# VH-VL binders against Methylated protein MJ0556, part 31

Target 1, 173 residues: Methylated protein MJ0556, of Methanocaldococcus jannaschii (q57976)
Amino acid sequence: SKFVKLHLVRTLNKYKELQKIRVKDVMISGDVIITTPEKTIKEIFDEMIKHNISGMPVVDDRGVMIGFITLREIRKYMTSHPYLNVGEVMLKNPPYTTADEDIITAFEKMIESNKKLDQLPVINTKYPEKILGKLEGIIFMEDIIKLLYENIIKELKTLVSFYNHNTEIKIKY
Below, E stands for the ipSAE of ESMFold2; O stands for the ipSAE of OpenDDE; V2 stands for 0.75 times the mean of E and O plus 0.25 times the DockQ between their complexes.

## First folded at step 15 (VH-VL; framework fv_ecleralimab)

Design t5 (from g4 with heavy chain K52Y K54R; at its last look DockQ between E and O 0.66; V2 from the best seeds 0.00; counts 0 for: pae E 3.2 > 2)
Fold by OpenDDE, look of step 15:
Structure t5 (fold): chain C 173 residues (1-173), chain A 122 residues (1-122), chain B 107 residues (1-107)
Amino acid sequence: as target 1 above (173 residues)
Amino acid sequence: EVQLVESGGGLVKPGGSLRLSCAASGFTFSYAYMHWVRQAPGKGLEWVGHIYSRDEGGTTDYAAPVKGRFTISRDDSKNTLYLQMNSLKTEDTAVYYCTRGYWSEYGDFDYWGQGTLVTVSS
Amino acid sequence: SYELTQPLSVSVALGQTARITCSGDNIGDKYVHWYQQKPGQAPVLVIYQDSERPSGIPERFSGSNSGNTATLTISRAQAGDEADYYCQAWYSSTDVVFGGGTKLTVL
């Protein structure tokens, strides 16, 4: 079918275009909500609730990321040990991205980390393999998903609709 | 406050040995990357070597001029850094500084001791 | 062997701007750190990671790094700024290199 071929090519092209989108184009820069290791998980919990976020970078005195604390980790200890320090509970080697990395790669880092992260810190560094630079932003999985939806999922919906109307195969979505 | 205090410097003959110590305080020593840097009289700064934290493997590396003769070690229970210097040469004469490295590779030396003088002379 | 090249000396009039350069192959791709050393004293970190200032270092001190040259800039030079200045970089994970040092004289 010419229709199927056309939309398939369009989908592939859109995916290719998504690979050209860099983290810096999607990330939130500026005032990133951060914490320090000496704060208590109770304090951080309140901050997460206040800002409706599920995690935040942990930074040192230079503003360099030394860890990442998630709501999931906080929940484990909040009831029994609410005054634990963030430094004791945080992820020690969190995944991160850079501004020039493509959003697909960043997305893959989030899902492959097995930490159920919905955000990824963006580090400004000359050495991508090391966390030396400052935290310059954060990219949210939701924002990437929105791009995937608008560019890829919609095309797939169109294809599914075509098949439902023109073939014996019925696909519900 | 972070403090680094070197000791053990002195006069030694060529071919002799000397052990320097660096007492650290004001930070968690066991997590720190530590370095030795020396400065010959009237000359510039020269990197001697480093030692990683135990958690990072505790590996060491040295500048070419001292490799095979100098050994860096640490005792985290005592918050002390060491520099064992063997087969000393006249060109090893220098003030030796203990320094803390920020992070691992590619980082800066954010704190320095006041140094200890080592003089190698006949 | 890797080398960082600094001028032997730089002079600046009181209240003027001093610039100390540090040259090296592709140094712009590396982080450069700067240290101040006064006579009889240990070095003090004044700039790290090309352009960052440690706490306690005046805003008069700034750094840049691009191409083959890193630069330490000292604006509104004061008499107390007279010292030796050293640049430093890592050319590999195990090779720390210092520049030869620059003597800054404040006139």
Scores: ipSAE 0.669, ipTM 0.872, lowest interface PAE 0.9, mean pLDDT 92
Fold by ESMFold2, look of step 15:
Structure t5 (fold): chain C 173 residues (1-173), chain A 122 residues (1-122), chain B 107 residues (1-107)
Amino acid sequence: as target 1 above (173 residues)
Amino acid sequence: EVQLVESGGGLVKPGGSLRLSCAASGFTFSYAYMHWVRQAPGKGLEWVGHIYSRDEGGTTDYAAPVKGRFTISRDDSKNTLYLQMNSLKTEDTAVYYCTRGYWSEYGDFDYWGQGTLVTVSS
Amino acid sequence: SYELTQPLSVSVALGQTARITCSGDNIGDKYVHWYQQKPGQAPVLVIYQDSERPSGIPERFSGSNSGNTATLTISRAQAGDEADYYCQAWYSSTDVVFGGGTKLTVL
């Protein structure tokens, strides 16, 4: 029907618009909560609870990003070795994104990561095979999901509601 | 306070051997990439080689002029970097610096020791 | 093998701006680091990753890197800036390259 075709075209156009949204338009770039490799996993567990976050960039004494640590890594060792340092436990080569990358590609990196991340550090680097670079921010899966909902899922719900309404009418006959 | 202190320099004859040590303090040594850089008298800086951090297996790389003759090692329990120099040549005469690359093989050299002089002469 | 070329010497009047160049093939694709060395002393990092300053380095020191040339700029040159300056870049895990060094003389 014309209605279905119109909403499919609208959905495709919304997807194309999402591809234009860059990581820098969605990321948090100020007051990123960071940690250092010399802190203990117990210390950063307390910090994560305090700030209601599940992961942190790990930086060196100059603020250069050197790793990433999550509650997943911490919980593996809290019972047996609660005073391990962050540097012993952190992800040394975490997935990352760049400010100019589109949010769909960033979302795919989060989903397809063997580390199952709900956030990515945003890095400016000349060495794409290494994390060596300036931390520019952090992007959260939740914020991308909200954009997907507002731009795609709402449109699909409209199509489903229309289909169910028309099917109910046909059954009436 | 980050400190690097080299020792073990001296006079040695061609074909001889010498071991340099670098005592590190003020940072977690096992997390760092460590390097040796040398400077011949009146000349510029020349990279000698490096050793990766402990959790990356302590892999080493060397500059071509020293490959096969020099060996870099680390003892993380003593916070000490070593340079074993074998089959020394007169062109190995230089001040040898240990320096920290900290967390990457592509990093800068942010802290340097005072250097130790190695003289290879008949 | 890769080479980084620096001028042998650069002179600058007190209070003026000095520029020290470091030339290499596609050096703009690499991070360039700069070191200051005074006579009888170890080198000191003054610029890393093209343009970043470590803690304790005054804002008078700045850097840039594009194309085939990286540049260290020292504004408002002081007598204490007189030193040798080396650029350095990584081209591989075994191609760590220093420039030949530049003697900065403050007149």
Scores: ipSAE 0.332, ipTM 0.746, lowest interface PAE 3.2, mean pLDDT 86
ESMFold2 (binder alone), look of step 15: mean pLDDT 92; pTM 0.940

Design t6 (from p6 with heavy chain D31Y; at its last look DockQ between E and O 0.74; V2 from the best seeds 0.00; counts 0 for: pae E 3.9 > 2)
Fold by ESMFold2, look of step 15:
Structure t6 (fold): chain C 173 residues (1-173), chain A 122 residues (1-122), chain B 107 residues (1-107)
Amino acid sequence: as target 1 above (173 residues)
Amino acid sequence: EVQLVESGGGLVKPGGSLRLSCAASGFTFSYAYMHWVRQAPGKGLEWVGHIKSKDEGGTTDYAAPVKGRFTISRDDSKNTLYLQMNSLKTEDTAVYYCTRGYWGEWGDFDYWGQGTLVTVSS
Amino acid sequence: SYELTQPLSVSVALGQTARITCSGDNIGDKYVHWYQQKPGQAPVLVIYQDSERPSGIPERFSGSNSGNTATLTISRAQAGDEADYYCQAWYSSTDVVFGGGTKLTVL
């Protein structure tokens, strides 16, 4: 019907609009809490508790991203080996994104990772097969989900309102 | 304080062999990729090859002119990098530098030794 | 076979700006690193990843890289800047390429 074709076109246009949103529009770029490979997991556990965070980028003295560490890795070793270095337990090839990448691709990287990350470092690199690049920021899954949810909910409410106004059958939401 | 000190250079006849050493200090050697770069007298810099860190497999790669004749090895207990040079040719005459590769590979060479001269001549 | 082309020599008056080029096909897609070498000495890294300075390198040293050309720029040239300069990039995991070198003379 005309209504079905109209809403298909609107849905496709909304998806295209979401694809235009870049990581840099959503990421945190200042005061990212980072660590270094020489710190102990005990030290960074204390820092994570202090800042109420569950993961940190690991950078070197040039600010280049070399790994990522989460509470998952820390809790695995905290009781038996609390003085292991971050470099020994970090994710050495973490998923990452770039500032100009779209948020849908960034979200897919988070959910497709065998590491299951709720955040993704934002890196400036010319070598995407290597993480040789400076940390520019961090993007959180929660912020992407909130943005997607708000856009999807608005579209669904519009469809339900349009359907209820133009048919005898009423849909509740 | 990162230090790299090469040794073992000298005069050798064509077809001969020579072993270079590089003593490293001031960083965790076992986590580093190490490289050899050479410079013929009055000429530019030329990459010779590298060895990966032990935890990345400890494997080696070489530039085409030396492949099959040169062997890079490491002893992490002594913080020492080695270059075994066999079947030497006069075109191998150069100052040989050991250097540390930032990120192992695909990056810059951030620290260099002062070099050791190898002269291949009859 | 990959090649990075540098001018053989560049001259600059004391206090003026020197520019040393490094040309290669699509070098702007690569990170370019620059090394300074004084006579009888080992190379010293002065610029990495196109435009970044290691600790201890004066801000007078800067770099850029786009298209087919990377450039090392030395502002307010000093007598101590007289040296050979080499650019370097990776074209594959086994193709580490240095430029031929540029002798900078400070007049």
Scores: ipSAE 0.250, ipTM 0.708, lowest interface PAE 3.9, mean pLDDT 86
Fold by OpenDDE, look of step 15:
Structure t6 (fold): chain C 173 residues (1-173), chain A 122 residues (1-122), chain B 107 residues (1-107)
Amino acid sequence: as target 1 above (173 residues)
Amino acid sequence: EVQLVESGGGLVKPGGSLRLSCAASGFTFSYAYMHWVRQAPGKGLEWVGHIKSKDEGGTTDYAAPVKGRFTISRDDSKNTLYLQMNSLKTEDTAVYYCTRGYWGEWGDFDYWGQGTLVTVSS
Amino acid sequence: SYELTQPLSVSVALGQTARITCSGDNIGDKYVHWYQQKPGQAPVLVIYQDSERPSGIPERFSGSNSGNTATLTISRAQAGDEADYYCQAWYSSTDVVFGGGTKLTVL
């Protein structure tokens, strides 16, 4: 079908275009909610609730990311040890991205981390292979998913609709 | 306040040995990369070597001129850095500085001691 | 072996701007740090990671790094700025490398 071929090509092209989008084009800079290692998990918990976030980068006095604290980790200790320091509970080797990385790669990093992260810290560094770097921003999974939905998922919906109306094979949502 | 205090410098003959110490305070020493840097009289700064933190393996590396002769070690329980210098040469004469490295081996030296003078002379 | 090259000396008039260069192959791809050393004293970090200032260092001190040259800039030079200045970088093959140092004279 000409229709199917056309939409497949469009989908592939859209995917290629998504690969051209860099983290810096989607990330939030300047208003990143961060914490420091000396804060208590109770304090951080309250902050996460206030801002409706599930994690935040941990930075040192130079703004270099030294870890990442998640609501998941906080929940483990909140009842028994609410005054633990963030530095004791944080992920010490969190996944990270850079401004020039494409958003698909960043997305894959979040999925593969097995940490159930909904955000990824963006590190400004000349040595991207190093674990630690100066925090530049944060990119949210939701923003990437939105781009995927608008560019890829909608196209797939169109294809499914076509098949449901023109073929014997029915795909149910 | 961060402080680094070197000691152990002095006069030694060629072929002799000397051990320098650096007492650290004001920060968590066990997490710090530490370096030795020396400066010959009237000359520039020269990197001697470093030792990583224990959590990073505690490995050491040295400049070519001192490799095989000098050994860097640390005692985290005493917040002390050491430089064992063997087979000393006249060209090893210098003020030796203890420095804290920030961010790792590729980082800057944000704190320095006042140095200790080592003189190698016959 | 990698080498960082600095001019032996730089002169600046009081209140003017001094620029000290540090040259090295592809140095722009590395972080460069700068140290000030006055006679009889230990070095003091004045710029780290190309352009960052430690606490207590005046805003008159700034740094840049691109291509094959890093530059320490001292604006509104003061008599107290007279010192030796060293650039420093890390090379994986040669470890830590210092420049030869630049003597800054304030006239």
Scores: ipSAE 0.576, ipTM 0.848, lowest interface PAE 1.1, mean pLDDT 92
ESMFold2 (binder alone), look of step 15: mean pLDDT 92; pTM 0.945

Design t7 (from g4 with heavy chain Y31W, light chain S55K; at its last look DockQ between E and O 0.61; V2 from the best seeds 0.00; counts 0 for: pae E 2.1 > 2)
Fold by ESMFold2, look of step 16:
Structure t7 (fold): chain C 173 residues (1-173), chain A 122 residues (1-122), chain B 107 residues (1-107)
Amino acid sequence: as target 1 above (173 residues)
Amino acid sequence: EVQLVESGGGLVKPGGSLRLSCAASGFTFSWAYMHWVRQAPGKGLEWVGHIKSKDEGGTTDYAAPVKGRFTISRDDSKNTLYLQMNSLKTEDTAVYYCTRGYWSEYGDFDYWGQGTLVTVSS
Amino acid sequence: SYELTQPLSVSVALGQTARITCSGDNIGDKYVHWYQQKPGQAPVLVIYQDSERPKGIPERFSGSNSGNTATLTISRAQAGDEADYYCQAWYSSTDVVFGGGTKLTVL
């Protein structure tokens, strides 16, 4: 029907607009809490609790991004080896995104990662095979999910509702 | 403070062998890629090769002129980098520097030793 | 193999700005690092990742990199800046290239 076609077109247009949203439009770009490889997992656990965060970029003494650590990595060792260094435990090849990448691709990196990440570091790098570059921010899965819900899921629910109401036009002869 | 100290340089005849050592301190050696860079007398800098960090498998790569003749190794328990040089040629004559590449494969060389001279002469 | 070309020498008047170029195919796609080497000494990193200064390097040292040319800039040149300068980049995970070096003379 005409109404189903109208909402399908609107849904497609909403998806096209989502494809244009870049990580830089959604990311947190200031005051990112970072750590260093020389700190112990006990120290960063305490810092994560203090700041109510579940992950930190790891940088070297010059601020160059070298890894990422989350509560998942800490939990493996916290009971038995609480004084291990972050450098022994961190993800050295974490998934990451760039400021100009679209948020759909960033979201896919989060959910398809074998680490099941709820956030990605945003890095400016010339070497996409390695995280050798500047940390520009953090993007959270929660913020992407809100955009997906508002722009796609709501529209799909409406479209399915229209589709399920079978419209039949009876022609009088 | 990061410190790198090379040793083992000397005079050797063509076809001979020599092993260089680099003692490292002031950082967690096992986390770093380590490199050898050489400089022939009066000439520029030339990368020789590297060994990756323990966490990245500790594998090595070499510049073409030395591949098959030179072997880089490390002993993380002693914080020491090694360069085994075999089948030496006169063109291998150079000051050999140990240098740290924390990010390594694509990184800068942020700390250098003072170098050790290897002279290959008949 | 890849080559990074630097001028053999650059002269600058005391207090003026020196510029040392490093030319290479698509070098703007690579991070360029710069090293200073004084006679009888090991190289010292002065610029990394195109434009970043390590701790202890004065702000007079700056760098840029675009297209086929990276440039090391030394403003307010001092006599102590006389040295050889090398650019360096990775063209692959196993191909590390240094420029031929530039002798900077402060007049």
Scores: ipSAE 0.515, ipTM 0.791, lowest interface PAE 2.1, mean pLDDT 88
Fold by OpenDDE, look of step 15:
Structure t7 (fold): chain C 173 residues (1-173), chain A 122 residues (1-122), chain B 107 residues (1-107)
Amino acid sequence: as target 1 above (173 residues)
Amino acid sequence: EVQLVESGGGLVKPGGSLRLSCAASGFTFSWAYMHWVRQAPGKGLEWVGHIKSKDEGGTTDYAAPVKGRFTISRDDSKNTLYLQMNSLKTEDTAVYYCTRGYWSEYGDFDYWGQGTLVTVSS
Amino acid sequence: SYELTQPLSVSVALGQTARITCSGDNIGDKYVHWYQQKPGQAPVLVIYQDSERPKGIPERFSGSNSGNTATLTISRAQAGDEADYYCQAWYSSTDVVFGGGTKLTVL
């Protein structure tokens, strides 16, 4: 079918275009909610609830990310040890991205980390293999998913609709 | 406040041994990359070696001139860095500084001790 | 072996701007750090990661790094700025490398 072929090509092209989108184009670079290692998990919990977030970067006095604290980790200790320091509970080697990395790669990092992260810190560094630079932003999985939906999922929906109208086998979604 | 205090320096004959210590305070020592840097009288700074944090494997590396003769170690329970110097040579004469590396081996040395003098002479 | 090259000495008039260079192959791709050392004292970090100032270091101190040259700039030079200055970087083959040092004289 010419229709199917056309939409398939369009989908592939859209995916290719998504690979050209860099983290810096999608990330939040302004008021990133951060914490420091000396704060208590109770304090951080309140902040997460207040801002409706599930994690935040931990930074030192230079603004360099030294860890990442998640609501999941906080929950483990909140009841028994609410006054533990963030530095004791945070992820020591969190995943991160850079401004020039493409959003698909960033997305893959989030899903492959097995940490159930919905956000990824953006680090400014000359050494991408090390967390040496300053935190310059954060990218949210939701924002990437929205782009995937608008560009890829919608095309797939169109294809499925066409398929259901023109074939005997029906696909439900 | 971060403090680094070196000790153990002194006069030693060529071929002798000496052990330097660096007492650290004011920060989480166990997380720190630590370095030794030396300075011969009237000369520039020379990197001696480093030891990574336990979380990074606690591995060590050394400058070529001291490799095989010097050993860096740490006792995190005592917040102390060590430099074991064996087979000392006259060219090892220097003020030896303990310094903290920031975050990684790529980082800067943000804190320094006042140094301890090692003199190797016959 | 990698080497960082600094001029042996730089002179600056009081209140003027001093520039100390540190040259190395593709040094612009690396972070360069700068240290000040006064006679009889331990080195003090004055610039880290090319252009960042530690807390307590005056704004007169600035740094840049591009190509094959890193530069420490000291504006409005003061008598107290007279010291030796060392650049430092990391190389995979030789680990930490210091420049030879530059003696800054304030006239």
Scores: ipSAE 0.673, ipTM 0.876, lowest interface PAE 1.0, mean pLDDT 92
ESMFold2, look of step 15: ipSAE 0.472; ipTM 0.784
ESMFold2 (binder alone), look of step 15: mean pLDDT 92; pTM 0.945
ESMFold2 (binder alone), look of step 16: mean pLDDT 92; pTM 0.944
OpenDDE, look of step 16: ipSAE 0.636; ipTM 0.854

Design t8 (from g6 with heavy chain H50R, light chain S55K D95A; at its last look DockQ between E and O 0.75; V2 from the best seeds 0.00; counts 0 for: pae E 2.3 > 2)
Fold by OpenDDE, look of step 15:
Structure t8 (fold): chain C 173 residues (1-173), chain A 122 residues (1-122), chain B 107 residues (1-107)
Amino acid sequence: as target 1 above (173 residues)
Amino acid sequence: EVQLVESGGGLVKPGGSLRLSCAASGFTFSDAYMHWVRQAPGKGLEWVGRIKSKDEGGTTDYAAPVKGRFTISRDDSKNTLYLQMNSLKTEDTAVYYCTRGYWGEYGDFDYWGQGTLVTVSS
Amino acid sequence: SYELTQPLSVSVALGQTARITCSGDNIGDKYVHWYQQKPGQAPVLVIYQDSERPKGIPERFSGSNSGNTATLTISRAQAGDEADYYCQAWYSSTAVVFGGGTKLTVL
């Protein structure tokens, strides 16, 4: 079908365009809510609730990220050990991205980390292989998913609709 | 407070050997990259070598002028850094500083000892 | 071997701005650190990662790095700023490299 071919090409082109979008174009920049390792998980929990966030970078005295604490990790200990230090609970050597990385790669990092992360710290570094530099932002999985939805999923919905109207074998929703 | 204190410096003849020590306190020594930097009288700073943390393999790197002659080691149980200097030359005469690297390979030296003088002379 | 080049000396009038340069091939792609050394004393870190100040270092000290040149800037120079200044970077072939040092004189 000419229609199917056209929309397939459109979908592929849209995917290629998404690969051109950089983290810096999507990330939340500026003042990132951070914590330090000596804080208690109770304190951090209250902070997360206050700001309606599910995680935050853990930084040292220079502001360099040394870990990442998530609500998921906090929940494991909050009831039994609310006064544990963040440094004892945080994810060590957390995944991160840079401003110039494409959003698809960033997304892949989130899903492949096996840490069930919904966000990545954005590090300003001259050495992408090292967490050496300042934290300049956070990119959220939700924002990437929105782009995927608007550019790829909608196109696929159109294709499915067309297919169901023109073929005997239906694709079930 | 972070402190680094060098010791072991002195006068030695060419071809001789000397072992320097650096006692560290005020931080988790075992996690730190440690370096030796020297300064000849009236001259600039010269990097001698480094030793990585145990978690990073504890490997060592040396400047070309001291390769094969100098050995850096550490005893984390004693919070002590060492510099074994063999086959010493007159050009090795310098104040030797123990320094802490803040980060790994690309890091700065955020803390320095006061240095210990090594004089190689006939 | 990689080399970092600094001027031998820089003079600045009291209260004026001093600039000390550190040149190297594509040094802008590397982090440059700066150290101050006064006579008879150990070096002190004054700038790290091109432009960051350690705690206790006055805001008068700043750093930049681009292209082939890193620059340490000391604004409102004081008599106490008179010292030798060294730039430092890392190279894969030679590991840690220091510049030759610059003597800053405050007039």
Scores: ipSAE 0.636, ipTM 0.865, lowest interface PAE 1.0, mean pLDDT 92
Fold by ESMFold2, look of step 15:
Structure t8 (fold): chain C 173 residues (1-173), chain A 122 residues (1-122), chain B 107 residues (1-107)
Amino acid sequence: as target 1 above (173 residues)
Amino acid sequence: EVQLVESGGGLVKPGGSLRLSCAASGFTFSDAYMHWVRQAPGKGLEWVGRIKSKDEGGTTDYAAPVKGRFTISRDDSKNTLYLQMNSLKTEDTAVYYCTRGYWGEYGDFDYWGQGTLVTVSS
Amino acid sequence: SYELTQPLSVSVALGQTARITCSGDNIGDKYVHWYQQKPGQAPVLVIYQDSERPKGIPERFSGSNSGNTATLTISRAQAGDEADYYCQAWYSSTAVVFGGGTKLTVL
């Protein structure tokens, strides 16, 4: 059908436009809440609850990201060892992105990670496979999902509505 | 505070052997990449080799001029880095520095010992 | 073999700006670190990662790196800045390269 083909082309074009959006256009770069490896998981748990956040970059005295700590990791140890240091429980090789990477690739990193991350630290490094670098910001899955919904999922829902109107078999979505 | 103290330098004849030690304090030694850098009298700095942290496999790498003759090791229980130098040549004459690598590979050397002089001559 | 080329010496008048260059093939793709060495002393890190300053190093020290040249800049040169300066980069996991060193003289 011409309508279906037109919407597929529109959807592909919008996907191409999303590939042009870079992490730096969406990330939070100011007032990022960070922690250090010397703090206790109890202190960080209290900070996460107070600020309503589920994860924090862990940086050293140079501002270089050396890990990432999540509420999920903290919960594993809070009952038995609430005074462990962040450095002992943090994720030392977290997934990350860079400011110039496209948001689709960043989103894929979030969903393909076996750590189930809802955010990625944004780092500055010349050696992205070897050295974690300085923290530039944080990109959240929620913000990427909003862009996907506005630009892709709305188009797909239109196509499914057209398909359901013109066929005996209806698609649930 | 971070301290690195080298010892074991001295005079040795060509073909001889010498073992250098570096006593470390003020940081978690087992987490650190440790390096040896040397400086011939009146000359510039030259990297000798490194040993990785235990978490990264504790493996060693060496500069070409010393590969096969020098061996780097560490004793994390004593916070001590070693350089075993065999088949010494006059061109190995230098002050030998123990230094800590910050990022492991591709990083800077953020703390240095005072150096120990090795003289290889007849 | 990899090489980093520095001028043998640089002179600067007291209170003026000194610039020390470090040239190498595609050095702008590498992180460059800089060390200060005074006579009879061990080297001291003064710039890391091209342009970052460790704690305790005065703001007068700055760095840049692009193309084939990295540069250490010392503003408002003081007598205490007189020293040898070395650049350093990694060209591979086994190729840690120091420049030949530059003697800075403050006049």
Scores: ipSAE 0.419, ipTM 0.762, lowest interface PAE 2.3, mean pLDDT 88
ESMFold2 (binder alone), look of step 15: mean pLDDT 92; pTM 0.946

